# Ledger of designs, part 3: miniprotein binders against Uroporphyrinogen decarboxylase 1, chloroplastic (HEME1)

Target 1, 365 residues: Uroporphyrinogen decarboxylase 1, chloroplastic (HEME1), of Arabidopsis thaliana (Mouse-ear cress) (q93zb6)
Amino acid sequence: SSSSSDPLLVKAAKGQAISRPPAWMMRQAGRYMAVYQKLAKKHPSFRERSENTDLIVEISLQPWQAFRPDGVIIFSDILTPLPAFGVPFDIEEVKGPVIQSPIRTEEDMKRLHPIDFEKLQFVGDSLKILRREVGEHAAVLGFVGAPWTIATYIVEGGTTRTYTVIKNMCHTAPDVLRALLSHLTKAITEYVVYQVEHGAHCIQIFDSWGGQLTPEMWERWSKPYIEEIIHAVKKRCPDTPIVFYINGNGGLLERMKGTGADVIGLDWTVDMADGRRRLGSEVSVQGNVDPAYLFSPLPALTEEIERVVKCAGPKGHILNLGHGVLVGTPEEAVAHFFETARNLDYQTLFQNHVPAEKAEPELVV

## First folded at step 17 (miniprotein; from t5 with T53V Q54E)

Design v4
Fold by OpenDDE base, fold request of step 19:
Structure v4 (fold): chain B 365 residues (1-365), chain A 82 residues (1-82)
Amino acid sequence: as target 1 above (365 residues)
Amino acid sequence: SDLTQRLEELLQRFWQLVEEIYRLMEEGVSPEEIQRLLDEIEKLFEELENIAVELGDPELAEDIYQLFMYIMLLLQSLQSRL
């Protein structure tokens, strides 16, 4: 029985009847907020902010306090688990994430070990606190990078625009790359389960760099490992929705559906109605307002939110941006987005929509 | 600072390029215009990255990378309409 107590976001992910779409934003906590900028000046290290329980909780709750989103994603990085399985990294002021010792050979693979959760206690403790702080009013979101995306960082030694080393390894060292991807699949699976066990209601998988592959290369080098994660997580955590997002997913939607994810995250370049047609009714969708509309007049933002929600239809939609909040986004526009989302009613948007029975708020006497 | 002002100018140029791409999505585009836009984007982001380096702000580098991902996906969307 779907518990009547599931957060609105979890109900939407499961395609359950609800009165409005739940809303959250990718990059929901970040430098666009003055409170974040103030905290970041006090704690200038990104590693300090992302690896300290109190700071993680404080930052993750900044959007919750300001905007009351239906989803509260943990403030973390997709690279956060790397040191826990034998890949140290630094965030250099100039280069962003740097992996000083890339993995490119069978000898390099010997540095990898099973994920050590003693090194990730700050994530688990943060998720527990976040779950307590938001209560039943929001879903706590965990997240991970997909094996291909994480492997790209590990192989390239950091951020890349060309993906030259990893794309070459597909041809020159395919067995090493498969071994790396298989190791990451196991580590990420355990890390997803760990996040759920510590209070994540929903998990997002980011294959941010999977969109830079041809559909055939993605189907060979990314998809099988994502399918393995989703299958393993669904077996261990059957009630936890999985959101799967790729930046630049317009060519991959039908293939993304094949992963077994409950929700496919759309980028803003995908027409929401087209995305719904291509994905069908058996999978939920997330997104996909263009982040540029947060710089538009508030009426235009309202109209675009309503357009996206109408295109998605009255079931299995999580309202989000199609990309993370951009630098310089006005806090007032983000506030307006969440206010607009809270004021949406599927009965008014869809004249023939029969709402779910409002569970009478149990009057806590 | 002079660097902060230069950053603001470059961010304004970013939004001008975004607006240009959206306009070209409606008006139509040539392969030559796409190449011009690509060259302008590459140059803009080289300058933005240099500013992030000079400021010593790794979070700015990530924010710039997110802008790059945004505009490149937008440009790819424009290119798909050829």
Scores: ipSAE 0.788, ipTM 0.927, lowest interface PAE 0.6, mean pLDDT 92
Fold by ESMFold2, fold request of step 19:
Structure v4 (fold): chain B 365 residues (1-365), chain A 82 residues (1-82)
Amino acid sequence: as target 1 above (365 residues)
Amino acid sequence: SDLTQRLEELLQRFWQLVEEIYRLMEEGVSPEEIQRLLDEIEKLFEELENIAVELGDPELAEDIYQLFMYIMLLLQSLQSRL
C-alpha cells in the first residue's frame, strides 16, 4: 500500500510500526510566540489574520520554522465555517466572537443553508500551500468542532462558562436542537471532506464542551452526530485518520472509542497508562503531557515526556499536550519538547522491557 | 501599563493556585478546601476577565478562558479524590 509514503504522524495514527512518536501541540501557533505577536501588531484584526490566505499560511508555518513539529495544523477557528452555512458572527473587542442572531427556535433554523465553499476558499488555498511547503516532513492537519460544541456557540451566542441556554434546550426544545445538530453534522461532514481534498492529511474533531455533559447526556446529544461524521468521512476519505479530542474526557474514554475515531486524544488529567489500558491497543492515542510541565525546569519536562511515551507504548501514539498551549509558555520549553520528541527512539526506550512471561534465552555462538 | 503589570501578577496567582491543587492531590483534600479553591478561582478570573475587557483584546480573553478551563478541570480531578 502507499502507507510507506505517509508522514510519520499519519503512520502513528494508523498504528503502524515507527521508530519514535510524532509530536505536535494543540495551539502551537499563537500568542506565546514573539514572531506571532509581531505579526499581530502589523495585522491587528484577528478576522484578517484568520481569513487572509497569506497570513494563515505564515502563522501556521511559524511553529514549523521554529520547532519542526511532525504536524502542521492550519491556523483557523472552529467557528470559521459558520458564515458559510448561514450563521454570521462578529469579533468584538470586549466579548470576542459574538453570534448576534443565535439559533434557538424553529423560525431561527430557517436562516441555515447548505455550506457554501466559495466563502471558505482561504481555508482550501491555505491547506494546499501548507501541504506543498512541508512536503513529506510533516502532516498537515485540518480541524472542525463537533456538532455539540458548535451548537453550544450558536445557541448561546458566543463563548460562555455556563452554556445554560443549550442545556435547557435539551429539555424545552429537543426537536429544534436535534434539527440544528443534524444540520451541523451535514455541514461539518462536507467541511471535513473539503479540507481533506485541499491537502489535509489528518483531521482533528474537537468536542471542547463535550466534557461538560454527563456521560449519558453525551451519548444522547454528541456521540451520534460525531459517529455520523466519522462514518461518512471514512467512506469518502478512507486514507485520512481522524483524531477525536474532548476537553475533560476521563469519564468518556470507552464511549469515545465507540465513535470509530482512529485516534483518541487524552487530556492531561487522565493517567496515560490507565487511558491506554481502558482504550486497548486497537485505537491510537494522542497526548497527554500536562501543559504546566512547559513551565518546569527542562530536565523535568524531559522526564515527563519520556514517562508519557513509555506509558502510551511503542505503537499508536501521537505525542502532544493534554490541552492547548497556555498563554505565557516559554518558547524555549516548546523547542525542548520537540527536540526531546525528535531524539526519542522506541528501540532504546523499550530495549530491556520484555513481555511477561519469561523471555526466552538466546544462545550466543 | 498598570493593566499589563496587574495581568502578570494575576497570572502568577493562577500558577500559585495550580501548584496548591497539585500539592493537595498528594496530601488529601477536604470539601472545605475544594470550596475555598473554587471561590479563589472565581475571584481571580473575574479580575482577569475585567483586564481583558479594559485592554479590548479578544484574543487575550480567549487565552484567559483556556486558563479557566485548565484549572477547573484540574480542580475537578482533585475533587474526584475526595
Scores: ipSAE 0.715, ipTM 0.902, lowest interface PAE 1.1, mean pLDDT 90

## First folded at step 21 (miniprotein; from t5 with Y65L)

Design j5
Fold by ESMFold2, fold request of step 24:
Structure j5 (fold): chain B 365 residues (1-365), chain A 82 residues (1-82)
Amino acid sequence: as target 1 above (365 residues)
Amino acid sequence: SDLTQRLEELLQRFWQLVEEIYRLMEEGVSPEEIQRLLDEIEKLFEELENIATQLGDPELAEDILQLFMYIMLLLQSLQSRL
């Protein structure tokens, strides 16, 4: 039965009956907010902002205080756990994250070890505080990067738009790459459980670079590892929904459902009605307003939000963008998005349809 | 200040390209138009990345990467209509 103590987002993820869609936004805390920019000037090191408990909590709560989203995601990075299993990284002023010692060979693999949560205390502590601060008014969201996505950073040594080293490694050193992906799968599984045990209500898995693989390559190099994570987490954390999102997932939706995730996040290039139909009613969806609508006149944004919600239906929908919030997004538009979502009512939105079977024929007059 | 002004100009060009891609989704597109858009996007992002490098701002570099991911996915969606 429904639990009145669960946050709205958790109920939606589980497909339970609710009165409106919960809403949150990928990248809802960040540089588009003036309050974040002021904090970043005072604390200019991104590493400090992402690894100091007090700063993590303050940043994570900025969108909640301003907009009252139904989800509060921890301010963190998909690379945050890397030093805890033997992959240190630096944040360089120009290059961003740099992994000085990439993992590309069997010898490099010797640097890996099981994940050490003593190095991640700021994550656990932050999640506990967020859980207490928002109570049952919002879901606390934890997140991880998928093994393929994390491996691209570890193999490339940082951020790139081409990913040529890991793509070549699929052919030149496949056994090393499989061993790396298997290690990451174990580390990420433990990190998901850690976040749940320290306060997360729901876990987001991001395969940011999975959409750059052909479906056949994704099935080989990403899906099996995500399946293993989800299977293990569902056994150990049976009450915790898992949301799974890929950038560029239109050709992968049915394969993504095959991972066993509770919720599939859709990017904005997928028509919501089509995505719902392809996925069926047994899984929930998250998304998928185009972030460009946040730059549109507010009435157009309202219309698009309502269209997406109508297409997703009154069960199993977490309203979100189909991408992270983009730099330069007006705060007024973000506020409007959340205000619109909060004022939706499924009963009103769907009550207008009268079944044709109840219409009286004219001859009975 | 000059770099901030240039960044704003380049972001305006970004949104002009996004608008163009949406227009072509409605009107139809040719392989020549796809190649033109790809060339313009690559040149735009080389300039944006140069600005991020000069400013020494890793968060700006991440923002630029997010814009790149957005517009490339949009372009791929347009390409699927050939």
Scores: ipSAE 0.757, ipTM 0.912, lowest interface PAE 1.0, mean pLDDT 90
Fold by OpenDDE base, look of step 21:
Structure j5 (fold): chain B 365 residues (1-365), chain A 82 residues (1-82)
Amino acid sequence: as target 1 above (365 residues)
Amino acid sequence: SDLTQRLEELLQRFWQLVEEIYRLMEEGVSPEEIQRLLDEIEKLFEELENIATQLGDPELAEDILQLFMYIMLLLQSLQSRL
């Protein structure tokens, strides 16, 4: 039952009639905010900031306090669950995430175990607090990495630009890679359910590296595991919307259909109207303002927001960027984005657009 | 610091490359110009990563990764217009 009490973002994800698009931003908590920079100077470790309940809550609420987004995403990392299922990692000052012991063999796979939520209590506690702090005024967003994206880090031993090791494993060790992906699928499924049970209204799945695959490789190595997660989560948490995002998804939109995701996140290079045509009416869309418009004059940002919202149409749209907030983004531009979003009204925006389709001829009897 | 100043210079160069790519989306582009831009982006990000490294700032490394993902997606969009 769609409770009248669902946050605006949850209503949009479910394609329900609402007055305006809900808005949030990928990387809406981050270094572009002076309050974040001040906190990060006190707590210089990213692991400290992302694995301490009080710091997670404080950081996640910084955008909420400043901008009142319709979505408050937990401050975390897609790699946060790795230690909980047997993959330790470090964030090195130099390289970002480093997995000192990559998994590339069947012997390496023996290090993996079921996800231990005692090691993730800070995520659960943070989500509960965030749910209390925002009340009914916003959706609390959880998120996870897709199995392929997480496997890329695990196999490569950290961030990669070439994906050479994991792409080679598709051919040289396909059974090991399938075993890894299947293990990750189970762990991520449980972690999504855990986030929902602790107060996430909506979950975003990031297949950040899925866009680096050919469409055929993505259908073989990423899609099946995402479909498995979504299916399992939908069975356990039927009322929780799932957003599925791939950076560089313009060639994958038709393939992203059928995953069971309620919302497809578009990057900013996709024409929103084209994305809507390709995806159809059964799936909602998220996005997709170009993050560079946050560096533009505020009137140009307003015009672009209105353009994107008009292209998306009056239902099943979550206003977002097509990618994360860039470093150096003015806080005033982010404030203006959320203010603009709150001031939008679909009746005003679409007053002159009678949708052509519902001219069913009144049969004059 | 000298590193902070160099970081600012490289971030300015990033935005110049973004503006150049947007200009080329309107004017048209050759495969050779795409390759030139790719080479310039690779060099820019090698230096940005080196600076992030020397500054000991993992969050800057993530911010740089986001800039890389942004401009590479922009370049792919430009390339799709060939």
Scores: ipSAE 0.738, ipTM 0.911, lowest interface PAE 0.7, mean pLDDT 92
Fold by ESMFold2, fold request of step 24:
Structure j5 (fold): chain B 365 residues (1-365), chain A 82 residues (1-82)
Amino acid sequence: as target 1 above (365 residues)
Amino acid sequence: SDLTQRLEELLQRFWQLVEEIYRLMEEGVSPEEIQRLLDEIEKLFEELENIATQLGDPELAEDILQLFMYIMLLLQSLQSRL
């Protein structure tokens, strides 16, 4: 049930008629901004920055104050809910996130319990404040990690480039892994609903490590749990769009559509016209400017933004990068990106554009 | 500051590799060039991770992971052109 008008981003997610694409950037708050670096020097603990309501709100609003994006995502981490269901973690200076007691066995599973929102009040409080601060000018986004991605951290004990422990566990202890994924599915579902109830207009699911799986393994170990989350959330929060993003998703697009997500986020290696064609008109798209263009001369960035928007078409597009903002990105380029997006007008832009719906499939086989 | 200067040099090497991958997407690529790029990326990220360790900066370590994810996906896209 909604008592307020939908923000532009929500309208785009639902495929409604709008005059320009909404824009936001994955990782739009962060170390590329001087104001963030100054705040992080004053508050050097990442746990404090991500778990203190005032700091979360200040950080989340830094890109809003500087660039006026159409979406404001809460400053948080996909690991933030873990202590609330029995998986504590630390942020170490050298290793980053560390889970000192990984879950790899049936005995380890006994530490899990249902999610406890008393441990997550800073998330709900922050979302409420963000909703008030941006008013009607932007959507507030919450987010979660997908069960496979979260399980990867819990099984590996932290960040790794290889993921060998969880990949081996698929073969050596599949029943334990399925039980872990099922527990995570329930916890993540409740956490999505919690974020919606406390102010989020839209939820993005990140399956950050899903692209490391073959499509067949992804279909087995990730997709069913994401489907369950989306199905449950759509029943309980029918007005809330769900955006679904995987890094490295060119071979997965049709399978991702099968989860029932309202919006599929494309990475930048996917041709936007091809992605639109493959996904069809029943789902919206997000993305997919290559973050390297933020290091280009500003006219080249403008041209690429316009190209992506033309390829995505005038309905069901949320303009974004195809990856999170990279370290060292010039703030001027980010400002230019948002100014360009704000000044787009679909009627003007599409006078000379070849409609994406007429694009032929790429040659295969 | 010596580690900071070295970090800047390695980030410049990162972008040089990215530019080379884009050039090869236009010109064509061989399996030998793919293997060379893989080897250079592994050496680069080993050194970047060592610098993050010496600086004791967990957010830098996360930034390095994001760069790694970026360039590996870009390399995979180049490989699909073989």
Scores: ipSAE 0.741, ipTM 0.909, lowest interface PAE 1.0, mean pLDDT 90
Fold by OpenDDE base, fold request of step 24:
Structure j5 (fold): chain B 365 residues (1-365), chain A 82 residues (1-82)
Amino acid sequence: as target 1 above (365 residues)
Amino acid sequence: SDLTQRLEELLQRFWQLVEEIYRLMEEGVSPEEIQRLLDEIEKLFEELENIATQLGDPELAEDILQLFMYIMLLLQSLQSRL
């Protein structure tokens, strides 16, 4: 049942009639904000910032305090759950994420165990606090990495540009890779449900590295596991919208629709009107303003926001960037983006827009 | 510092490459120009990663990764117009 109390973002994700698109940004908490830089200087470890409840909440609320987005995503990492299912990692100053013991063999697979939520209490506690702090004014967003994306880090031992080891495992050790992906699918499914149970209104799945696959390889090695997650989550949490995002998804849109996600996130290289035509009316869209427009004059940013919103149409749109906020982005441009989004009206933008009937409060006489 | 100044210079070069790619999306592009842009991007990011390394800033490494993902997707979009 569409609860009248659903946040604007949840209503948009469900394709419900609303007055304007909800807005949030990928990387909306981050280094472009002076308040974040100040906190990061005080707490220089990313692991400290992303694994401490008070710091997670403080950082996640920095955009909320500054800009009042319609979505407040938890400050975390897609790798955060790895230690909770038997994969330790470090963030090295030079290399970024490093997994010292990659999983590449059946023997390595014995290190994996079911996800231990005692190790993830800081995520659950943070989501509960965020849900309290934003109230009904915004959606709290949880997120996860897709099994293929997480498997890439685990198999490669960190960030990779070539994907050589995991692509080779598709041919040389396909059973090991399928076992890994199946294990990750279960762990990620439970982690999504855990985030929802702790206060996430909406979940984004990031298949960040899925765009580096051929469409055939993506359909074989990524899509089935994402479909399994979405199906399992929809069964357990039927009212929770799922956003599915791949960077470089222009060739994958029709395939992404097949996952059962409520919302497909578009990158900025996809024409929003084309993306809307290709996806059809049964799925919502997220995006897709080019992050570079935040460096443009504010009038040009306004025009681009209006263009994207007009191309998406009056239903089932979550306004976002096509990718994360870039380093050096002016805070005033982000402020202007959210102000512009709040001032949008679909009746003004679309002559034939019928607003949702305000359910008259039943006067309980 | 000299490293901070070099980082700013490299970030300026990044934006120049972005502007060049957007221009080429309107004017048209050759495969040889795509290869030149790839080589320039690779060199730029090798230098950026080296600066991030010398600064000991893991968040800068993530910021650089996001810039890389941005410009590579932009370049792929340009290449799709060939």
Scores: ipSAE 0.722, ipTM 0.908, lowest interface PAE 0.7, mean pLDDT 92

